# Designs tried in a protein design chat: VH-VL binders against Prolyl 4-hydroxylase subunit alpha (phyA). Part 4

Target 1, 225 residues: Prolyl 4-hydroxylase subunit alpha (phyA), of Dictyostelium discoideum (Social amoeba) (q86kr9)
Amino acid sequence: KIFNKESLNQLEKKGYLIIDNFLNDLNKINLIYDESYNQFKENKLIEAGMNKGTDKWKDKSIRGDYIQWIHRDSNSRIQDKDLSSTIRNINYLLDKLDLIKNEFDNVIPNFNSIKTQTQLAVYLNGGRYIKHRDSFYSSESLTISRRITMIYYVNKDWKKGDGGELRLYTNNPNNTNQKELKQTEEFIDIEPIADRLLIFLSPFLEHEVLQCNFEPRIAITTWIY
Below, E stands for the ipSAE of ESMFold2; O stands for the ipSAE of OpenDDE; V2 stands for 0.75 times the mean of E and O plus 0.25 times the DockQ between their complexes.

## First folded at step 1 (VH-VL)

Design dr9 (framework fv_diridavumab; at its last look DockQ between E and O 0.29; V2 from the best seeds 0.00; counts 0 for: pae E 13.7 > 2)
Fold by ESMFold2, look of step 2:
Structure dr9 (fold): chain C 225 residues (1-225), chain A 120 residues (1-120), chain B 111 residues (1-111)
Amino acid sequence: as target 1 above (225 residues)
Amino acid sequence: EVQLVESGAEVKKPGSSVKVSCKASGGTFSSYAISWVRQAPGQGPEWMGGIIPIFGTAKYAPKFQGRVTITADDFAGTVYMELSSLRSEDTAMYYCARESYGWDYYMDVWGKGTTVTVSS
Amino acid sequence: QSVLTQPPSVSAAPGQKVTISCSGSSSNIGNNYVSWYQQLPGTAPKLLIYDNNKRPSGIPDRFSGSKSGTSATLGITGLQTGDEANYYCGTWDSSLSAYVVFGGGTKLTVL
């Protein structure tokens, strides 16, 4: 369980929450790492794309990862039959993330989650993702948007200097005076270390993936709508 | 569809305070920001401040800093705006408005407004 | 008194087109998205344009927005008598801390 009075206050005031040792099981972490990297080595990932109106396009100056969408049915089963046995431990992680989704529904009034979306992402040396926001919500009432971003990191040999940090832009007025907010952007750099779960409010925090000086950089992201 | 409903019209004396409420009908505030905007007769709208109700942290326009307090009573139940030290120039229509999901600072849903009149 | 400057009034006949300007500074229009609102007599404002040039569902494409430098423009083509209203630009200002500013308004008269 991740929500108590303290962690909920953290999420409310800062917009993000970091949980280290999330699974606390080295064997499970290693299996998730191996499954993730094997998907890349077996050419099951594609270069990431971005939408432009009704078009899809790719530009490595914007985003340099390789991705795989992981779709599960209403019974938490992997829909792709060829995939299901090759990512059993990733699916275990997704079951744990669904418990967090249920906590949001139980603790935050009227949260009422609609669906989740999961992406495996692998960055190679030199890969990055420029500053962006995960929600593309418009004032149009029919547009459903991402509300919560949950990122699980599995980079078991990551060391300071390797790059690939997730930079969260925090600009929190409660933590700074008004003049400092105007003078500089505030941010924190989240090290993508193994067994770290980062949770943040998708529409409120801009972020980027700093250039990697190592490979692979592996992250598994679940968005709650 | 979301409708915003402000509390009823108020008549107040100079130097007093007014507290106006805003409730959503047909939906919830959720993670949306709720803003308070006033409009004096014959004038343009003026943003007073806003709050993201589930987190309780408010932002205020510099002009109203120290005089306005915006609060929420639960994780997105009702939003309140309290304006203190009232003056005759505070006579205006007061709207609550829903800002877009995120930090884009535009209002996609507006209440019908409520009048606050400050008179001696 | 308004941070954003708009002409006080504009007018045109039905079927014609008008533009309404909104002038600001680098701390607001220059570096931030602009929105536009229509206020019919006796009603609350209504969003017409967000993110400089995007329309919400239900807003006809004869309403358009653009931005250049520290100025924004609302365009209205095919004027109808029902378009007679006050029009306001809005954006955020980041000179001290993020907050919303509006223009003083432009009254559109359809003759």
Scores: ipSAE 0.000, ipTM 0.422, lowest interface PAE 13.7, mean pLDDT 80
Fold by ESMFold2-Fast, scan of step 1:
Structure dr9 (fold): chain C 225 residues (1-225), chain A 120 residues (1-120), chain B 111 residues (1-111)
Amino acid sequence: as target 1 above (225 residues)
Amino acid sequence: EVQLVESGAEVKKPGSSVKVSCKASGGTFSSYAISWVRQAPGQGPEWMGGIIPIFGTAKYAPKFQGRVTITADDFAGTVYMELSSLRSEDTAMYYCARESYGWDYYMDVWGKGTTVTVSS
Amino acid sequence: QSVLTQPPSVSAAPGQKVTISCSGSSSNIGNNYVSWYQQLPGTAPKLLIYDNNKRPSGIPDRFSGSKSGTSATLGITGLQTGDEANYYCGTWDSSLSAYVVFGGGTKLTVL
């Protein structure tokens, strides 16, 4: 079982957990890497920092990745038939992440996940993403928002000095001096190494992607709403 | 050392609503479930519902479904319980309590209680 | 009415031992951990036992818990006058679509 009592305990106490050797299948990891990089090389990804900007360089100073949304229907099938045939191993990964979503629904009272949303992201040399949250906390809001972030990495040759770590700003729930989560300056740098799955609470942990000194930096993110 | 601090006593008319607050002192309760439990005079405790703020989830006992709403503020520092369509039998002491969940279910920290009296 | 059944009262003298039973079904006690709560007059309930037989910090070892099948028992040895209180068992009930259920309570009188 991939998400157990100890995993839940860590998520509650720290707001995040790291699972190394998630798939533990080198051939599968290599296929996921190849599929991800081929999507980028075939110009299937869009520059994320250019959506509303009138200045390309200004947008890239905030977020320098290339992204592709992967849309799946309620039966966990990729909606685009051409895409479905080209990312079969990414789809296998997403099925494994759905098992974690099912465990949240089974263990956490009234969690009742509404949907998932998946993004493939590729950073080139020099790319970064400044500090942000994946959603904002408001239990009184009628807004359907991201609750859980799951990031899977496939960077098989990453080594110290390559950059591109995810800096996660941590909070200690028992620290009486922290009145707002964003006021903490404590952090951990998570190396984007192959077969690592990072899970964290979307509205509570600020994070950033440090500047990459290598390419491609590949991550597949699934959010649970 | 976490303490739960509840709002003050309330006197309400039948048909109105009441909203009681519960604030964590000495720590945050965003990493825990918070339950609301009431106790009528001379009776045992009765679970009304609970919320797990970090997951945005609330669940209600069937007896109170449709009359109770449990919410949390930004950053989950305060949890609220609102009970509508009040009747005289809703007169009780109302407690908030920190609850475990998943594989264990128990309440380890309790507020001192808020008295709600429903009378005309 | 309470879903879990407890005797309404129990009495003993200082220094003696008492046991308080809590009876349920397979959907509650039979499948889930049991907790026990002490309530002194005019106070909120206090967790006394969790996970069937574990004590929180500060609870003396003269308080003990056990569970067998669909029933649980709270044991108190070396009774003191300060133990005079109401005692409630609690657990989760999967069949009611409700997460927490309590017993009706047992009033312990120390004679």
Scores: ipSAE 0.240, ipTM 0.643, lowest interface PAE 3.4, mean pLDDT 83
Fold by OpenDDE, look of step 2:
Structure dr9 (fold): chain C 225 residues (1-225), chain A 120 residues (1-120), chain B 111 residues (1-111)
Amino acid sequence: as target 1 above (225 residues)
Amino acid sequence: EVQLVESGAEVKKPGSSVKVSCKASGGTFSSYAISWVRQAPGQGPEWMGGIIPIFGTAKYAPKFQGRVTITADDFAGTVYMELSSLRSEDTAMYYCARESYGWDYYMDVWGKGTTVTVSS
Amino acid sequence: QSVLTQPPSVSAAPGQKVTISCSGSSSNIGNNYVSWYQQLPGTAPKLLIYDNNKRPSGIPDRFSGSKSGTSATLGITGLQTGDEANYYCGTWDSSLSAYVVFGGGTKLTVL
């Protein structure tokens, strides 16, 4: 079991869970870092854009990350063979994350995860991501796609002042927040330190990436649908 | 297709409490908010409050603040609404309803309702 | 005494068009999305319109919604006998004690 009773309670009551020393393997962490950064250096990542309804924009002041989608098939295999050969340790991480997904499927009645999506994201100095929610909102459907967000950080030398924290806006029962994009006042800042795994409820928790004062800021995000 | 199944009809004395349950069939509440809405005979619907089950956060209408408690058991896929200090004017049909994205302004799936009758 | 104001009743013959108004204030309809619900006798409310003018799956295009200022309107064309019901508007009130509010309802009679 990955989650103990306390962890599940945390996730249930607070909407998020932080797991430090997730892999607890320094060599593996370093290799994941190298693989991630190499993908960036090899120009395998693209500048991210943000979609809101029919509006699309690529403004670094809004979203300044470079991203690469890592698609895995139903057998948990990376579809791109070239990519598969170059990110073996990232794939290892994803296998571990699949265990988390499987645990949700087993312990939560009718969770029935459909799929996962994974995105490697790199921020440069000055990069940020404004307040947003991970779940897709479709004007044509009321269905929420993303249910769980898992963010793995691989920033080995991060220290306070470096920026790039994930600001997670917590829901307060007394909060008068009425719209999903309205600013909330209560939040926690999550340091993007190496080997930290953040799990939170995608439909309900808004978050932002604070301005980075270092580079590269590397995170691997996996969404459970 | 997800359905909301509510508990059975209740008959209560003034001053007592009632607890109504709402259970999801064919799924869970993991990606939804659940609201409670009541409707007195001949009246329109009245929002009482809501909860994000998996998150555990509840909100209440001012009118019911302090008298209503909304809770959720995510693992059981059930949401509860407890109303205390019951009065005759609390006689109504009580609905649970699903909100599809956070705290939306609408409910897309409704239970069949639970009749609560408060009488001496 | 509902926060949102609706006409208590409207009527029309089959095939005709009817409109139901919903009046609020800046703190509710003015700043928030409006939804509409149909309630047939003895049944729970059913979502007809959300986000002012969007139809859920299964709702025919005979039903339409619009919003202007602090008022919203539900339109029903090609009126059918099965449309006889109570209709309620709903939205979020952005007051200090924010919460969901409904109209008092409009009874639609098909003549």
Scores: ipSAE 0.015, ipTM 0.531, lowest interface PAE 8.2, mean pLDDT 86
ESMFold2 (binder alone), look of step 2: mean pLDDT 90; pTM 0.933

Design fz0 (framework fv_fiztasovimab)
Fold by ESMFold2-Fast, scan of step 1:
Structure fz0 (fold): chain C 225 residues (1-225), chain A 121 residues (1-121), chain B 110 residues (1-110)
Amino acid sequence: as target 1 above (225 residues)
Amino acid sequence: QVQLQQWGAGLLKPSETLSLTCAVYGGSFSGYYWGWIRQPPGKGLEWIGEIYHSGSTNSNPSLKSRVTMSVDTSKNQFSLKVSSVTAADTAVYFCARGDYEWSPDYYMDVWGKGTTVTVSS
Amino acid sequence: QSVLTQPPSASGTPGQRVSISCSGSSSNIGSNYVYWYQQLPGTAPKLLIFSNNQRPSGVPDRFSGSKSGTSASLAISGLRSEDEADYYCAAWDDSLSGYVFGTGTKVTVL
């Protein structure tokens, strides 16, 4: 159970929530790390790119991660044979994230989550991802898009100076007047340390991954629609 | 930019095996699903199946027992075989690229021009 | 077996708006993205809409898509004679572990 009066108030006011020691199980974290890095070492991840409709391109100065989409149902279109047997501990993590999805459905009026999607991402030394949003706000009531971003980190030996922090721009929930242009953007740098879970509102918070001076930088992201 | 060239036997007799090949030009073969769709004369589209560049397949349950798909990564080609054909297999057969690399979405964004297959008695 | 249901035909005059519905279930449209394909006479289908409402480069903004629950819709504004074609919706179906197409709609420009 992660939602109480305090955490709900923080999401409402700030648009994000940081939970350290999420699993609080060092053996489990080690197994998730091993599974994640083995997917990369076995060439299961692809170099990430950008999409403009059917136009695609890869530019490491914009986005330098390697990604793998993870679909847990055997009925999923985007799932390799035997994947579920090789990522048992990642699936354990995803089961815990599903409990958070259920908690959103229970505590947020009319939340009514539709589905989740998960991505494993690995950054090598020099990798980064420039400022972006995971979703957009639309006034069209017929459009379904990402509403919640949950990022789980497994980088056990991260230390100051290693880079790869997630810079979260916190101005959006606090800036409602477009006529008043602020000179300075507010942000926080979130260290990608092991067993940290970051939750934020997908359409409202811009973010970027600062250049990595270590490898592998591993993150598992689940979006709630 | 990316284009698919397809070929194969166009005229078959009942009980024979249909064999079609599709070749990929101007783009990456890896990281995509490669699929087959057919369209009987005057009717709608029917999905046959798909194969990932690694060889993993998904196929239409109604056709699964008769369908075999394969990839040749050295030639950037993929192939479809349908065994025990009947007049009901008469259709235009399309190959297509299924894209998931940059998006959680999965859609067919590049299509071959089609191969007409006629099964006649 | 399970196919998405579309009206067999739709028509309009040049400049008008035409809407095509697509009805599915919780295992397909309800759980997955919807795609729309345009098939001009004698040609292969072309991707027209992906991710429920996104347009590929080169598709004019008079084409738009939407999704609500287990149903989806394609709208064509400013209808032109070159829009006369067959239109198919499509989605992945979790219960079939397969891609399903709609029954198709023939759009006629009167």
Scores: ipSAE 0.013, ipTM 0.578, lowest interface PAE 7.6, mean pLDDT 83

Design fz1 (framework fv_fiztasovimab)
Fold by ESMFold2-Fast, scan of step 1:
Structure fz1 (fold): chain C 225 residues (1-225), chain A 122 residues (1-122), chain B 110 residues (1-110)
Amino acid sequence: as target 1 above (225 residues)
Amino acid sequence: QVQLQQWGAGLLKPSETLSLTCAVYGGSFSGYYWGWIRQPPGKGLEWIGEIYHSGSTNSNPSLKSRVTMSVDTSKNQFSLKVSSVTAADTAVYFCARDLAPYEDSYYYMDVWGKGTTVTVSS
Amino acid sequence: QSVLTQPPSASGTPGQRVSISCSGSSSNIGSNYVYWYQQLPGTAPKLLIFSNNQRPSGVPDRFSGSKSGTSASLAISGLRSEDEADYYCAAWDDSLSGYVFGTGTKVTVL
């Protein structure tokens, strides 16, 4: 269980929470890494684009990652029932993230999560993703959208200078009336080190992935709607 | 509340270049796609294209050879140029915010400018 | 330049229900979400329905959307005089890598 009065206050006021040593199991982390990289090596990931349809609109100057959507419902199984899941340990991680989703439902009044969506992402040397939001809290206040972003990193041996940090822009996460857009933005750079879980409010925090000087940069992201 | 204000030349002669600008107020410029749509008198809507705040563009194939879009992030503005105009380019031109925040989700234009009338005549 | 096909007009009296069809193909409506825009005379279009059947905040529940195969429909229940407008469907087209709009439907409240 990760939520107490302090962590909820941090999430409400700052819009994000960082948990290091989330699984605290080196063997499990290594297996998740191996499964993730093997999906990439077996050509199971596609170049990311901006079109939700066939992903024909691609621009590596905007985002250079390769992605795989992971579906766990009964109608979209990953493997035949006669075969072991090729992502057994990724599924273990996703089960742990589901427990966090349940904790949100339990501790935040009227949260009532609708669904989750999971993406495996791999960046190669030179890859990046420029500033974006995972969701929008626009003037229309839509009822179905991503509310929580949870990113889990498995990059073993990452060191300063390797790049690929997630730059999280922390200015006024609850202020939709940002008037002085030309002011110097406040941010933090989150190193994508193994067994780190980053949680943030999807509509409020802009972020980017800085250029990678190593490969593969691997992250598993689950969104709560 | 996000608002788009647009301006540009209203009267053009055939062969000239149409130039329009749209400014973003009350919201973030980065993290969104910014688009252009036009409407000839008495006709329907036609999508022209879109630009990301980085300057990367995607445009209607039928217009791509004549269309140039650009951004000025220091002013929170984006612009449209259409070269070699003809009477067929006479229309009201709208700028809009395009939402594509994630690949496997909603993709739509939620905020529109009020339009700029462009007339191409001799 | 594929265009989504709509009837050119629809009409009703106050309180009635009007329905507007939108017909496309497998590369647009068949594969992607449908959006509806309302354009009051002399104004810019306003988002009315997104993701086939969802309403933005401020859009009354009298407006509803649906999608089946390569076709979509907008229904306006309890028609009111302020609903007089042009209505456009729209969808992303995979073959064009761009948006396509419907031909538009003028709704008249008699």
Scores: ipSAE 0.013, ipTM 0.550, lowest interface PAE 7.8, mean pLDDT 82

Design fz2 (framework fv_fiztasovimab)
Fold by ESMFold2-Fast, scan of step 1:
Structure fz2 (fold): chain C 225 residues (1-225), chain A 125 residues (1-125), chain B 110 residues (1-110)
Amino acid sequence: as target 1 above (225 residues)
Amino acid sequence: QVQLQQWGAGLLKPSETLSLTCAVYGGSFSGYYWGWIRQPPGKGLEWIGEIYHSGSTNSNPSLKSRVTMSVDTSKNQFSLKVSSVTAADTAVYFCARGSEDYLAPYDEGYYMDVWGKGTTVTVSS
Amino acid sequence: QSVLTQPPSASGTPGQRVSISCSGSSSNIGSNYVYWYQQLPGTAPKLLIFSNNQRPSGVPDRFSGSKSGTSASLAISGLRSEDEADYYCAAWDDSLSGYVFGTGTKVTVL
């Protein structure tokens, strides 16, 4: 179980949690790394962009990762059984993340998760992703928007100076308008080290991926709606 | 600008197999769902199914036993086959690109943003 | 099958506002985004509204969408003769694991 009184207070007060040694299984981490990098090497990932409706941005100055969507939720429209046989260890990780989703449903009043979406992302040397949020308030319904971001890292040889940190901008504690949230320049840099799980509140925390001076930088992200 | 060009047999007899192909020009084939929608004369739209660039498919349960979809990533093409046709399969068939806005959190969902011009298929009685 | 219900027709004169309803269930509109497509006579459908209320580039602001519970609505303000078309709502349906269209509404400009 990852949630106790202290971790729930941290998430409520600061909007994020960092869990190191999440799987605590070196062989499993190595297999997840191998599966992730092999998907990239076999040209299964596409160049990412920012999507504004029907218009796509494919600008390396904005976003420089390669991505692959993995559909697992029962509400996902495609369940790729062929893919699942080649990413068994990634699926093991996602099963563990699904337990966290269930824990949110059990401990947070009226959370009532709707669905999940998962992305595998690989950055090459020089790659980055400018400041953004993973969600916002809808004028129609908040129940269909991303609420939780969970990012799992598998970069086993990362060291200081390699870059690729996730810079998480902490919310101004004086903000009272959630839709027009103003961020201070307060931030923390989260090193993308192996077996680290970062959880944060999708609509509230702006973040960016700093320029990578190594490759591949691998992250697996699951969003909870 | 992305364009879809479609072609295939227009006149069929009952029990034959319908075969249609759609080619993608001016844009990326990867990262999208490629789908088929049909419209019988004077009636509304019916979703047939979709295929991801990896070859994974999902189809309308009422048609699933008769529908086969495939991709040819080397040619940026995808195809639809419907077996054992009857007069009820007479329709205009459209191919389309299905997009999900996972890259922009604000626009999560699924929609068809590029459509082929349609192919009229008539199944004789 | 059509799982989403629309009125079969709607009409107005130039300059008027026309609204088209779309009724579904918890497994489609209640849980997922709503989309609207415009089909001009003799043409393929065109995406008009995505994500309940967003317009693609090139769609005039006269077109707007909304969603409440298991229902959605498309509004056309300042109706023009070129708006005469069939309009379809659509959404993903969780129970079918498939995309569903509405029954369609023919908009006539008088």
Scores: ipSAE 0.011, ipTM 0.524, lowest interface PAE 9.2, mean pLDDT 82

Design fz3 (framework fv_fiztasovimab)
Fold by ESMFold2-Fast, scan of step 1:
Structure fz3 (fold): chain C 225 residues (1-225), chain A 124 residues (1-124), chain B 110 residues (1-110)
Amino acid sequence: as target 1 above (225 residues)
Amino acid sequence: QVQLQQWGAGLLKPSETLSLTCAVYGGSFSGYYWGWIRQPPGKGLEWIGEIYHSGSTNSNPSLKSRVTMSVDTSKNQFSLKVSSVTAADTAVYFCARVEYDFWSGYEDYYMDVWGKGTTVTVSS
Amino acid sequence: QSVLTQPPSASGTPGQRVSISCSGSSSNIGSNYVYWYQQLPGTAPKLLIFSNNQRPSGVPDRFSGSKSGTSASLAISGLRSEDEADYYCAAWDDSLSGYVFGTGTKVTVL
């Protein structure tokens, strides 16, 4: 279980939570890394883009990662039996993330998770992702929107200077002084080190991926709707 | 502007295999699902299936045992085969691009570009 | 087969509003996004509405979609002669693990 009084208070006050040594199993982490990189090497990932209506837009100065959507539900539109056999350890990780989703349902009033969506992302040398939010706030139920972002890293050999940190903009949502917020740009750089899980509130925290000076930078993201 | 060109159909006899190809022009082949829909004369639309550029497929369960889809990424083409055809397979067959929204919900997949259709007639 | 039920026809005069219903179940419309396609006589279908109520670029705002429970509706305001076409709703069906279309509605402009 990841949620106790301390971690819930941090999520409420700061909007994010970092968990190191999430799986705490070096063999499993190495297998997840191998599976992830193999998907990329087998040309299973596509260059990421942004949607503008029905148009896709790709610009490496904005977003330079390669992505693969992973579909797991037995009722999911996309089912790939061959994929499931090649990502057994990624699926193990996703089972653990699903347990966290269940914890959100149990500890956060009226959370009532609807579904999850998972993405494997690989950045090459020079790749980056400019400042963005994973979701937007909406008071209408016209579309389902992401509420929680969970990012798991498997970069076991990452060192300071390699780049590719996730810069999370941590402006306090409970700050009642607008002048203080204007005086500073508060952020934290999260090193994409192996077995680190980052959880944050999708519509409220802006973030970016700083330029990578190594490859592959691998992250597996699950969103809770 | 993306355009789909389709060919390969015609007159078939019962028990033969239907083979259709769709070629993509003016846009990226990679990163999309590519689908097939059919329409019998005077009737509505029936979804056949879709294939991702990597080869992963979803097919209509009632047709799955007879349907094979494939991609040729070097030519930006995808193909449909339907085995053991009968008169019930007589239809106009459409290919389509299947788009999805990176920022919207799971299973938000829609056909935003369509080929002009290929007429397939199965008769003795 | 079609799993989603639509009226076989609808009609109006130029300038009027026409609404087309689409009835499904909890396994399709009740749990998934609804799409609408327009098919002009002798042509391929075109996407009119996606994600329940969103319009692709190039589709005029007189076309609108809505969804309530296991049903959806397409509204055409300011009806024009060029709107004479067949209209199909569509959705993913969880129980069938497949994309399903409605029975179709022929819109006639009188």
Scores: ipSAE 0.012, ipTM 0.558, lowest interface PAE 8.1, mean pLDDT 83

